# Designs tried in a protein design chat: VHH binders against Probable cyclic pyranopterin monophosphate synthase (moaC). Part 6

Target 1, 244 residues: Probable cyclic pyranopterin monophosphate synthase (moaC), of Pyrobaculum aerophilum (q8zyf8)
Amino acid sequence: MIVDISKKPDVFRYARASANADVKKCNTAVAAKAATVASRYLPFLHPLPLSATAWCKDGKFYVEGIAHWQTGVEMDVLFGVLVGLLGSGAVKIENLRVEIKQKQTTPPIIENVNTSEAPITREGDLVASAYGRMKVVNLDIVKNPVEKGHPIYAAQTAAALNAKRLCELLGGPCPSVQHFKIEIITSDSVEVRTFIKARDITPAPEALFSAGVALLTIWDMIKKYEKDENGQYPYTYISELHLD

## First folded at step 1 (VHH)

Design p10 (framework vhh_podentamig1)
Fold by ESMFold2-Fast, scan of step 1:
Structure p10 (fold): chain B 244 residues (1-244), chain A 118 residues (1-118)
Amino acid sequence: as target 1 above (244 residues)
Amino acid sequence: EVQLVESGGGLVQPGRSLTLSCAASGLTFSYYAYGWYRQAPGKQRELVAAISTGSTLYADSVKGRFTISRDNAKNSIYLQMNSLRPEDTALYYCARQEGDYSYHLDYWGQGTQVTVSS
């Protein structure tokens, strides 16, 4: 279910997300673009008029977003960080988190600008697997239906539907996918494993992307149970996402 | 619990500079975004500048003249105001921004008066 936000106030919504990643060059343009179209990829997100900027500093990749709308933009900027890092050649992402989200009555001005980057050149094995882990406050919420549906089943479906779509965001050739599978398990955290096989170019970015989409779909579905008294996420984050 | 205390206001002549400081206590400083707001006599309160971990925002009326900065080690935010104009006369507040789904209001300081007069 896409939750009814019609009674929520139209105010300026701000969020900033970040992750640690060792990348040679930061593809900030793809990150900002991805944040603005996140609702096309994450099934329960509301479409909204988002202005987004991205930057790198001290081993971290950042995306911030601003919209005058009836819902927060934290999932949009998280998606921006994920795709921006994949567009920057990241094979390991740590601590993908929301640093802050806020609402305000006055219009902000965007200071940062995005740098235009070329599409990624791919080289590697024609099979790839990825592992992701997300820390959550109450794991039992993930195992059962919530307001938006069943988190695990929704995540599996979102990942499968989007496994072939990362090239729409990164540009360049799309892998000719021959096989995709995903497993989601719960232990002390939410764990996801993806496997993908392609005929022609490495699907390693797609393995990471589908794992990230699954975890972000779960986060979005359970987020009302994850917020502290100030509406922040002190304990919810994707702690690791990497190729196996 | 959370306190924001502004300082550095005063009376200055047009074209001069002034630096405002905001000291924050009782919070995890580096986790939050902060802003400077002002309210001139007979006008609504407006955002002047805001700062997050890696980004700044400015109102069009102050862009190029004012600079916002933060010092996480000192739990402080600063507003460097250059080329001051009479229309910059206002009570200046700093605020910690709350999340979209917070049930709390933004935390505000008590304000510091800036008067630009010849």
Scores: ipSAE 0.000, ipTM 0.129, lowest interface PAE 17.0, mean pLDDT 81

Design p11 (framework vhh_podentamig1)
Fold by ESMFold2-Fast, scan of step 1:
Structure p11 (fold): chain B 244 residues (1-244), chain A 118 residues (1-118)
Amino acid sequence: as target 1 above (244 residues)
Amino acid sequence: EVQLVESGGGLVQPGRSLTLSCAASGFTFSEYSYGWYRQAPGKQRELVAAINSGSTLYADSVKGRFTISRDNAKNSIYLQMNSLRPEDTALYYCAVRYGDSYEWFDPWGQGTQVTVSS
């Protein structure tokens, strides 16, 4: 289900997300774009009018977002970081996390920023596997239905539905997907592994994307149980996401 | 203009009590969470107590001795300090954040000095 937010206050919502990544040039334009349309890809996320900015500094990729709305924007900026890094050619992403989220009566000041684009490389093997790991506070909640549904089953479905859709965000050619599978297991963390086969161009970005979508779908579904007293995520983050 | 005015500090003997007050104006008082920072010379600023609409938080160094409270009708925050120790000597600032925001705003007031001496 899409949960009822009608009684939540309509105030300024701010969030900043980041991840470590080894990329030569940052595709900040695609990151900002992806953040504004995240609800089209994460099935339980509410649509909202978002202003988003992205930048790279000291080996980290950042996205921040602001909306005057009834729900937080942390999932939107997390999605922006994920897609921005994939659009920047990242094959290894570490520590994708929410740095901060806030509710404010006045809008935060956003510095005027320069946008940049990086070329997207589509050379490589026609089969790809990705692995992702997410640390959570309460693993037992992931294993059972919550208000929005069953996190694992929802994540598997979201990943499969979105496996072919990354090219909508990055532009350029879409892989002709011949096979997709996903496995999600709970151990000391939430682990996901994806496999994708294409006919014509490497589906490596799609393998990473579908793994990330699965983990973000779980995070979105359980986020009520992961927040601390200040509404922050001190322990919840995607620790690794990489090609096998 | 948002304004916070701290008061109630002074010189006090160890083991005694003191009550600090913070008067707030210029914003919708009930939408904010409040706290008290302190900073002693040469030391880092420490958040010692916080209050929102449903809960209170205390630093381990003051737990059981300090009590934070709010009065929405008076737009005021209080810090009741019992069993004061020399190490409680510091400049005390009223702290503000919107709702359950992670970041506390920089102190808007001048602070109130508390000195505990033998």
Scores: ipSAE 0.000, ipTM 0.112, lowest interface PAE 18.8, mean pLDDT 81

Design p12 (framework vhh_podentamig1)
Fold by ESMFold2-Fast, scan of step 1:
Structure p12 (fold): chain B 244 residues (1-244), chain A 119 residues (1-119)
Amino acid sequence: as target 1 above (244 residues)
Amino acid sequence: EVQLVESGGGLVQPGRSLTLSCAASGFTFSHYAYGWYRQAPGKQRELVAAISEGSTLYADSVKGRFTISRDNAKNSIYLQMNSLRPEDTALYYCATYSPRDLYGEFDYWGQGTQVTVSS
């Protein structure tokens, strides 16, 4: 279900997300583009007119976004960081988090200009596995159906649907996917493992992407229960996402 | 001015019961959803129970021991806590949101009420 936001006020919505990664590129144009179209990939996100910019500094990748709309933009900028890092050749991502989100009556100023990089190379094994871990405050909500559905089952479906779609965002060739599977486990955190097989080019970025989509779908579904009194996320983040 | 005020906390012995209440004012109470959160020293804040129109959710650690309820006529939310354990010791917070924004942010939070379970 896409939740009814028609009664919420139109105000300026701002958010900034970041993650740590060791990358040789900083593909900010891919990140900004991904943030603006995140609702096409995350099943419960509302479409909205987002302006986004991205940058790299001191081993961190950043995306910030702004919209004058009835809903927050934190999931959009998180998706931008994920896709931007994958488009920059990341194979290990740490501490993907929302740094800040705000509502304002005046338009915030977004600085920095995005730059384009060549698409990533697709040489490597024709099978790939990824592992992701997300820290949450309310693990019991993840494990049980919320009023509009089960977070784990929704995440599995979103991951499978999107396993073939990363190339729409990165450019370059799409892998001919032959097999995909996902496992989600809860312990003291939310853990995900993906496996993908392709016929022609490495699906390693797709393994990471589908794991990230699963975790972001869970985050989006439980985010109401994860926010503090200031609407921030002090304890919810994707602590690691890497190839096995 | 929208305001949530928690009450009913205190010092209680293990195995006993305590009822927390949350009084809401400054807005239309009906059609809103409510939750109880708690935070113990050195721990992350966690959702204990939530109530919306027609449904309730409970953390596994309190399921079967705690009951959340609402009284629209009194603009109040209650948390009935039975069989209290030392690990239930925490600051307990009341929060509210519109039921039409299930995945949105909580609109308002109270200041919290302390529950201490010890001999």
Scores: ipSAE 0.000, ipTM 0.185, lowest interface PAE 18.4, mean pLDDT 83

Design z01 (framework vhh_7zox_3)
Fold by ESMFold2-Fast, scan of step 1:
Structure z01 (fold): chain B 244 residues (1-244), chain A 117 residues (1-117)
Amino acid sequence: as target 1 above (244 residues)
Amino acid sequence: DVQLVESGGGLVQPGGSLRLSCVASGFTFSSYAMGWVRQAPGKGLEWVSDISSGGSTGYADSVKGRFAISRDNAKNTLYLQMNRLKPEDTAVYYCARGYSDWEFDYAGQGTQVTVSS
């Protein structure tokens, strides 16, 4: 079977994502790189040619992206913010959200001035736990299979498979992971808790990363049910992601 | 300007093997899913196999266990190793750039594979 793509617009796709975090540095190069390769880490995301720019302002980390493509780039820029913040030393992330997404007939001007910084230092406990919470409109969709499978089981698998891969994006040393656990619960929201044990260096960034990957995988799988009449996400966001 | 150039086709007897290659240019090869599509004489296009940017592979039931898709991002090259070929595999094989499930936006000129005795 071939899929009919003739009705999809040949336009530029733009999105900007942000989150609040207290960081010592703004590692924009890591954020931009992560956005362009997000499909290698989020199992249902399609690879696409993305131009991405990141910046920090007033306690917020931003990533914007543009592609000449048939699908939106919001998941790519959300992943960029997550990884950029982890590469900037964040241990607490709040309100990771899509600020805006647009279709445009002309390419917007994007300043490509991303700056590389030294990798984060890896000092701390050899065990780490992270907690994440995502607000969604359609919680019942999260609890049941969709076209690509069950969101919770897919998220558990994606998190486990990617738990130790963050260093591919941040640079620097990779922890030797000995143990990984993840728990996902639906309450008034989607909640995730991860636990990682390493032999040699702290896996705290990996605990945060795996929790974020789980939540973004769920968001990606349910996103068509979460959009408002303008294709935006007024109520869907990761409200908190932090070390326990 | 996107270019996909296939090679490696030819005439082979049933049970034989061929390896197809596709050299890509004009885009960031490592960022795209790639695949192989074929067209048998008098038939429509049939999806054969694909490989994501991360290396995940898929195969049509008709070729599963016999064909293997792979990529070399350093060389901008996509491969299809075809083993235990059958007369039913006779087709023009096209390299294609993917942008969503079962969708592609560019294909090469194709390479002919003929399996006959």
Scores: ipSAE 0.000, ipTM 0.095, lowest interface PAE 17.2, mean pLDDT 83

Design z02 (framework vhh_7zox_3)
Fold by ESMFold2-Fast, scan of step 1:
Structure z02 (fold): chain B 244 residues (1-244), chain A 118 residues (1-118)
Amino acid sequence: as target 1 above (244 residues)
Amino acid sequence: DVQLVESGGGLVQPGGSLRLSCVASGFTFSDYAMGWVRQAPGKGLEWVSDIYSGGSTGYADSVKGRFAISRDNAKNTLYLQMNRLKPEDTAVYYCAKEGYSSWRFDYAGQGTQVTVSS
């Protein structure tokens, strides 16, 4: 379900997310745009008016966002980092995390200063596999239904749907997907593996995207159990996401 | 501690005028760029105007020609003169101080409500 926020007050919600990036381009416009439309891709996320900006610095990709609304923006900025890195040509993403989130009565100021880049040229095999790993405080919560539904089953469905939709965010051609599968394991962390086959162009970015969407869907569904006393995420992050 | 206290908001008819003031304390006012940002009901934050320590000004396209930003460094006060107000200008207006980067403001006050309606 999408949780009922109708009784929550409008306050300023701020978050900044980051990941380690080794990319030739820094496509900040794609990242900022993705953050504003994250609810169209993550099934239980609330639509909200988000101002977002992105930047690259010292081997890291950042997205920050602010909204005066009834819910937090951390999932929106995490989604922005994921899509921004894919739009910047990343094949390996490390330490995708929320650096800080705040709820306050006065606004932090965000100026939208983003740079557009040409779409990434797609080269590679017509099959691709990706692996992702997410550290969580309580793995047992992932294994069973929570308020929003069953995390693993929701993640599988979100991944399959979104394996066909990354081109809506990056621009350029869409792969004609012929086969998609995902495996989710909960041993000492949440692990995902995706496999995708396309007819016409490499689906490598889609393999990464679907794995990332699966992990972010699980994070969103369990996030109330992952926060510390200050509402921060001291343990939860996506430690690795890469092509096989 | 940085303090920014806004005043001058209120209810005004379309085509009317208001002058917002912001009294600053806790820092050397003349050394920093200052600005105004606003938030309309149900919408995100919008940059309105800024003024640099040297007096150079910038304005959002939506307010160019209608709003004028100014500062009085002797009184540690920032102003926004708002003319020919439109219903679309209805928002809470926040005074903002320059942050570590001159293109980013790192502090805002409590805000003052501006309502433009007939």
Scores: ipSAE 0.000, ipTM 0.123, lowest interface PAE 18.6, mean pLDDT 84

Design z03 (framework vhh_7zox_3)
Fold by ESMFold2-Fast, scan of step 1:
Structure z03 (fold): chain B 244 residues (1-244), chain A 119 residues (1-119)
Amino acid sequence: as target 1 above (244 residues)
Amino acid sequence: DVQLVESGGGLVQPGGSLRLSCVASGFTFSTYWMGWVRQAPGKGLEWVSDISTGGSTGYADSVKGRFAISRDNAKNTLYLQMNRLKPEDTAVYYCATDYRGYSDAFDIAGQGTQVTVSS
């Protein structure tokens, strides 16, 4: 369900998200683009006009965003960090979290850059698997329907739908996906495993992306139950996301 | 669209030389690692050489000391100078970039240029 926000006032919304990852490049252009279009990929996220900035520092990737809108921008900047890291060659992502979420009155000036498609190298049949884990306050909420629907079922469908779409964000041709499957397990956390078989180019970033989209879809659906009295996330974060 | 266009291949005798060129378009060439990969008849893709944005180079053991990779960022062009060519260097040579960062053979390549070393 996309929740009705028509009665909420427009105010400046700010958020900054980060994750730890060892990357050989910092693809800020892809991160900024992804943050501005996150609602196209997270099925229950409201579209909004977002200004986003990305940077790398001391083994961490950052995205901050500002919008004058009726909803917060934390999911948008989290998505920006995820995709920015995938566009930067990350094979292991740790501690994807919201650092701060607040209101402000003066937005910064930022510029987003465009990405282009690229020719492919044929590599034959290739496989990739990814694992992700997310800490939540109450797993029982994840296991049952909430206002926006059933978190696990929505995550499975979002992941499957988006398994072939990362190339739209990174640029370049899409891998010829031959097989995709996803498993979501609740233990003391939310765990996701994805498997992709493709031709032409490696689907490794697609395996990571599908796992990340599944976790972010669950987080977006349960987020009102995860926030404290100040609207912050004291416990909720994606602790790991990596290739198997 | 991102495009890589190779040229400079041909027929050469053992011990000869060729210089391959690759013209890139549709992306900011100067910000990407670039390389050459090749595919010999009946074999898989083999990494040949790469060059960083700052000019640091790497080479496969089979070509080290004989090949030299270089780039001209003002012309969006990558080069491979091939010296003392051997019959086993016969292959289609592809200009490539590690655009996505997840492939040993680079994940983006051009159409290739044929190099044949034979007398």
Scores: ipSAE 0.000, ipTM 0.277, lowest interface PAE 11.8, mean pLDDT 82

Design z04 (framework vhh_7zox_3)
Fold by ESMFold2-Fast, scan of step 1:
Structure z04 (fold): chain B 244 residues (1-244), chain A 119 residues (1-119)
Amino acid sequence: as target 1 above (244 residues)
Amino acid sequence: DVQLVESGGGLVQPGGSLRLSCVASGFTFDDYAMGWVRQAPGKGLEWVSDITSGGYTGYADSVKGRFAISRDNAKNTLYLQMNRLKPEDTAVYYCARDLYSGSWEFDYAGQGTQVTVSS
């Protein structure tokens, strides 16, 4: 017999984000943790009870998240993918996107055990530069103030305040940052360049992180203008993020 | 329209094996958690196993170590490999979409396939 499920209980929020990256290890525990605390790093996110799981398959890194909450969790899982890849040693990230978000029935939630890898090695140059590019539908909105403020100025501020904080998520040593610079320009897309100098260990992951934080801050501020009628993101994604 | 079609059930002796299959259509298969629930004669639904879109698996204690869930996203197919079958595994097995560990709640299920374990 077919089981009748026509009357469902209350709903919860689901999203899955992904990106392409060449990594030898998948630090899924760091990704899941980062998704749950994304609001501490992205200034306009609300804290919420999130269960998150991460995995790798065929050169792609995934994070999915579930929360019984009033808002979507897509920015939280995007942040999880970004940080998980940096914690996995990624130096080039492509096509960081929301694959799907939806409202679902409220099942019992069991916390999944994610695999933790050792912190990344901090050998390398004491100067790093990163480049990021984000495709958007409404580029003109990025250039002007919205309800939350000016996207470019907010992104510059969020990136600068968070440039030194990636080690809180990855574990291991924190670089002693001496200089940080960021430039954001709009062309046919949103482009970000970061420059960071440290005294003691390579800040290359921080250069990537700060560029990603800037782009995600812009995405979060303009997201109501980027969603289609189904609340999905058909054209908005971070197409590239890499060291120069 | 969403369809889930189970197959592979039948009569088997204790200690035997069966492989259940579920062919999905009408939706993007790899976007959903999938799983198996069963209903033994005269009993309610029991969660058996689930697999997330990312391949993470859960199992009921009663089947752990004997059953293995898997999916083939290229073929839109969910599988349940059942080994060392016991009479208490006798049930109708349903393929379910949006099923999570420890839950009997889902948004779609198939018509079920009968598994009978007896001599």
Scores: ipSAE 0.000, ipTM 0.101, lowest interface PAE 20.9, mean pLDDT 83

Design z05 (framework vhh_7zox_3)
Fold by ESMFold2-Fast, scan of step 1:
Structure z05 (fold): chain B 244 residues (1-244), chain A 120 residues (1-120)
Amino acid sequence: as target 1 above (244 residues)
Amino acid sequence: DVQLVESGGGLVQPGGSLRLSCVASGFTFSNYDMGWVRQAPGKGLEWVSDINSGGSTGYADSVKGRFAISRDNAKNTLYLQMNRLKPEDTAVYYCAKDRSYGDWELFDYAGQGTQVTVSS
């Protein structure tokens, strides 16, 4: 379900997410746009009016966001980092995490950072596989239904639905997907593997995207159980996401 | 009926402390995320702190390190320990029930909340 937030007060919600990635281009415009529309891709995420900005510094990709709304914006900025990195040509993403989230009455001040749009390229194999790993505090919660539904089944469905939709965010040609499958395993962490085949252009970004969507869907569904005493996520993060 | 009754407010000097309490009834208290929100004169509602059914807490930056939220499920009571109070903390404080693992219920205030005034 999409949980009822109708009686929560509007306050300023701030979050900043980051990930390590070795990219030659920083597609900040795609990242910021993706953050504002994350709820169209993550099935249980609430739509909200988000202002987002993105930047790269010292091998990290950052997205921060602000909304005057009834829910936090951490999932929106995480999605922004994921899509921004894919739009920047990343084939390996490490430590996708929420650095901080805050609530406050007064508007937060954020720095205005230069944005650029880098062209994407679609050369490569017509078959791609991706692997992702997410660390969580209580793995048993992932294995069973929660308020929003069953995390694993929801993640599988969200990934399959969204495997064909990354081109809506990046622009340019969409791969003609011929086959998609996903496997999610709980070990000491949440592990995901995706496989995708296309007819015409490489679906490598889609393999990464669908794996990331699966993990973020699980995170969103269990997030209330993952917060520490200060409402932060010290232990929950996507430790790796890469092409096989 | 959901009912939340706040108490513990009053006048204190800057640097002082107060402990607010909220007695809940009409729902299974232990199943619900609970929080405190406040309204300063001439301003809107500001979230102060929350605590989920499992005991994990969150705090607004303006109160972090000074306030501590806690709950006693046996007594159906939510607490806010406020230390090193500042004039900027002057507000009416309201106990709030959030969604939980289970059914969503309305955000509700017991009357007018409890008034905290920090002044010399």
Scores: ipSAE 0.000, ipTM 0.126, lowest interface PAE 19.1, mean pLDDT 82

Design z06 (framework vhh_7zox_3)
Fold by ESMFold2-Fast, scan of step 1:
Order: structure tokens, then sequence, then C-alpha cells
Structure z06 (fold): chain B 244 residues (1-244), chain A 119 residues (1-119)
């Protein structure tokens, strides 16, 4: 056996995402799990070996992730924050953003943190609607086909296909969805509204989830046009996501 | 039962103008974003313009500066003012609840209104 010590180590990908949220208890376990399986829900993400950690501090929910791979992990950790907050009972999410993404030749250090779970209760009306807004630099890119297809049509499809799948991540009973509707508009930002009707339990988390999935799908499809010279997102974020 | 009824299309010469209207019923019009989509002969659907519930507007590059979208919430009516029309604007124009997808429902686009820019 020969060991080739002349080769440089491969690149490690790191990202951290956060959002403002008013929750009494943080479901960090579901956030970390969601980040590792985000590619099963967002249509253009790569399945990859991801280590993820989540925590709450000073009214913010955080997820960070690391993988040894050819693509970044920022969409995976954004998805983790979204699902973690929904699993924490959030009905209003503000400023969902990528705080940092990095490439490193040595493995990043991620320390162990305590994980927590909260039972998810589903009380409310059998009809729910959600509203989301995403700030972007390049609205003209959103309105037209890019290399992966048309962002808005892809977002509608991703949201529609995933509308009833949040329970796969949160556990507990799944709503029996009778009706799903999504509306997307572009003006000075990307706006989304979802409406969902269920037979048996409130679909309020699913309304928020499908709106978030739509916005994240658009972000992922336009992300190369949104990055600055350092590969960061100084202006792109989901400014609000809430029940109507 | 959502209904969208378009009108105002017709035959115009290049450089002319038309005003399209769309009367909506069956939903709370003022709460929803609305838009115009067109389909030229032998081509797919092309987004033209949209307007939010608060009145913020967006336009495709091909029509920017020539078309103006507006709404009258008291009349549940959406408008598209089309100026300096070109032969390539020839299409069926559809009023739509902007980018709406719905399970177990029907398409929320209207029947369309034909715009022909020729001779």
Amino acid sequence: as target 1 above (244 residues)
Amino acid sequence: DVQLVESGGGLVQPGGSLRLSCVASGFTFSRYAMGWVRQAPGKGLEWVSDISSSGDTGYADSVKGRFAISRDNAKNTLYLQMNRLKPEDTAVYYCARTYTVEYSGTDYAGQGTQVTVSS
C-alpha cells in the first residue's frame, strides 16, 4: 500500500443559518435532522453526508452544518432552521438568512450541544393560510428561466409536492389534505401565499412549510446570482413568514 | 367558484394601444396578487406583468416601459394598458391569480382575450 502525501486535502463546506423567532422551547433535534435530509424536500439539492448542530440564543434559532463535498451546505442549514422553528411551534419567522458559508482545507470543529424535543400539539382551524416574503438582489432572474428551469414554476411544484410531508420530519399525525393552493408574485421582492384545507387536524404548520419550501427553492435556483465576491449573501433573506 | 372574465382585445396596427380588463368574482379580490400571462401562436406561456394586493408592480423585460398594470379593488377589476404595440405582442392574454397552483381545483386563469398586432 502506498500513501500519497503530496496531495492537498479536499475542501470542507461549512454554513450557519439563523432566524428570529419567539418560541418558548427550541426543538433542536428536529432542526439538525431536517438539515441532514433537506435534499429529499428541495428538488435541486444534492444528497450529501452532513453533520448538523442547532441551538437557540437571544431570540434567534441557529443551525450550522459541515460536509466534505463539492457543493455548499447553506440551503441545507436554511431548511434546518425553517423546520426546527416549525417543530418549535413558531407561527412567525423573521429574517431567515445565511450568516456565513466557508470552504476549509482542514475539518471545521463543531462542538456537541444538548438537543431538546418538545411535543408538537396541533390545535386550530382546519383551514390555514401563510404569507412569506423574500428579499433578492436580482428579481429579473427570478422572473425568467435559469439553468435549472423557471424558479417560480419549480417553487410551485416543490411546494405542492411537499405540502403534506412536514409530518415526516416533525412526527405525529399527518393532516389529511383536501385542498392546497399557492400563489407567487414578484414586485420589489418575492411574495408567496399558501392556503391549505385538511379534514382532521390543523394544517397551519404545513401552510408555513410549503411557503418556506417555495422561497428556498427559488433561492437555491438563483443563488449564484445572489452571492457577493466572497460567496456570501449580504442582501438575500426571507424577511417574513407567518400565518395570515 | 372562481371566475375571471377578460375583455379589451382586438386587432391593432403596430404602434397602437389597447386596454385589457379582467373582472374577478368568487374570491376576495383585494387580498390576492393578480397578473397577466400571454401565449403567442406556437409558443408557450409567457409571464407579462403582476401586481400585489398593495399595488407593487412587476413587468417582463419585453414589455417594460410600454405596458402598465393596475387594479381597482372596489370593482374587482384588473387592467393592462398596452402602448406602442409590436407584432411580437400578438398573443392570447390571460388574466390569472398570479402563479396559482391548486389541488382538486380547476385552473384559475380566465378564457383569455386575443390581441393581434398586424397590418
Scores: ipSAE 0.013, ipTM 0.351, lowest interface PAE 8.5, mean pLDDT 82

Design z07 (framework vhh_7zox_3)
Fold by ESMFold2-Fast, scan of step 1:
Structure z07 (fold): chain B 244 residues (1-244), chain A 120 residues (1-120)
Amino acid sequence: as target 1 above (244 residues)
Amino acid sequence: DVQLVESGGGLVQPGGSLRLSCVASGFTVSSNYMGWVRQAPGKGLEWVSDIYSGGDTGYADSVKGRFAISRDNAKNTLYLQMNRLKPEDTAVYYCAREPTYYSGSHFDYAGQGTQVTVSS
């Protein structure tokens, strides 16, 4: 289900997301592009006209975005960081988080200069497993239905439906996916494991992508309960996402 | 309005074959993860086989190489072909639908079951 936003004011919405990752080159063009189309992949996210830019600095990958719209853009820029890192060949992502989100009456200045797209290489095993962990404020919210539905069931469905769609964003060859599994458990955090098998090329980026989609779907569904007094996310983040 | 109706069980001698059928209504078999589970006398439920929405199949080690799961989309029917049957395959076999894309996790709907007895 998409939530009714008709009564929210149109103001400038800004957010910046980041993550730590050791990559040789940063595919910033794919990150910015992914942020603008995040609603096609995250089922409860509202479509909106987003301007986004991405950059790398000091071991971190960044995406910022702005829209004159009724909803925040934090999920869009988080998705941009995830896809940008996968398009940069990352096999381990740490501390995917929202650094800041703001509402403004005047437009912030964003420089939309993207570096060239780097093609992703598809050499590796035809079977891949990924693990992800997300810290949240209240795990009980994750375990039960919220207004948008059950977070765990929605995340499993979103991950499975999107498992083979990463190549639409990266613009490269698509793996012929033969099998997909996902497991989501709650411990002291939200934990996700994915398993994917392909016939022809490595599905390792898809294993990471599907785990990330699952975690971001849960975050989007519970985000009302995760914000502090200033509407920020001091405790909610994806602490790790890596290949097993 | 979801319904699963199993058939094809019966008495068969060791080494024989049986084909189980499961007719689904209220949803599309090809769009869902479907499976077969069994319960032997005095035992718990054992996962036997599943078929994922994309067509890939899985099998329990005890039945690999002997059983084959398949579907007929035009008939909205799931099948289990059982070959080289053993006395230990004696069980009630249930057709089931999985609500999630995690194979073998749980089933939201199951049929009434069909009895398979392997005995001389």
Scores: ipSAE 0.000, ipTM 0.098, lowest interface PAE 21.0, mean pLDDT 82

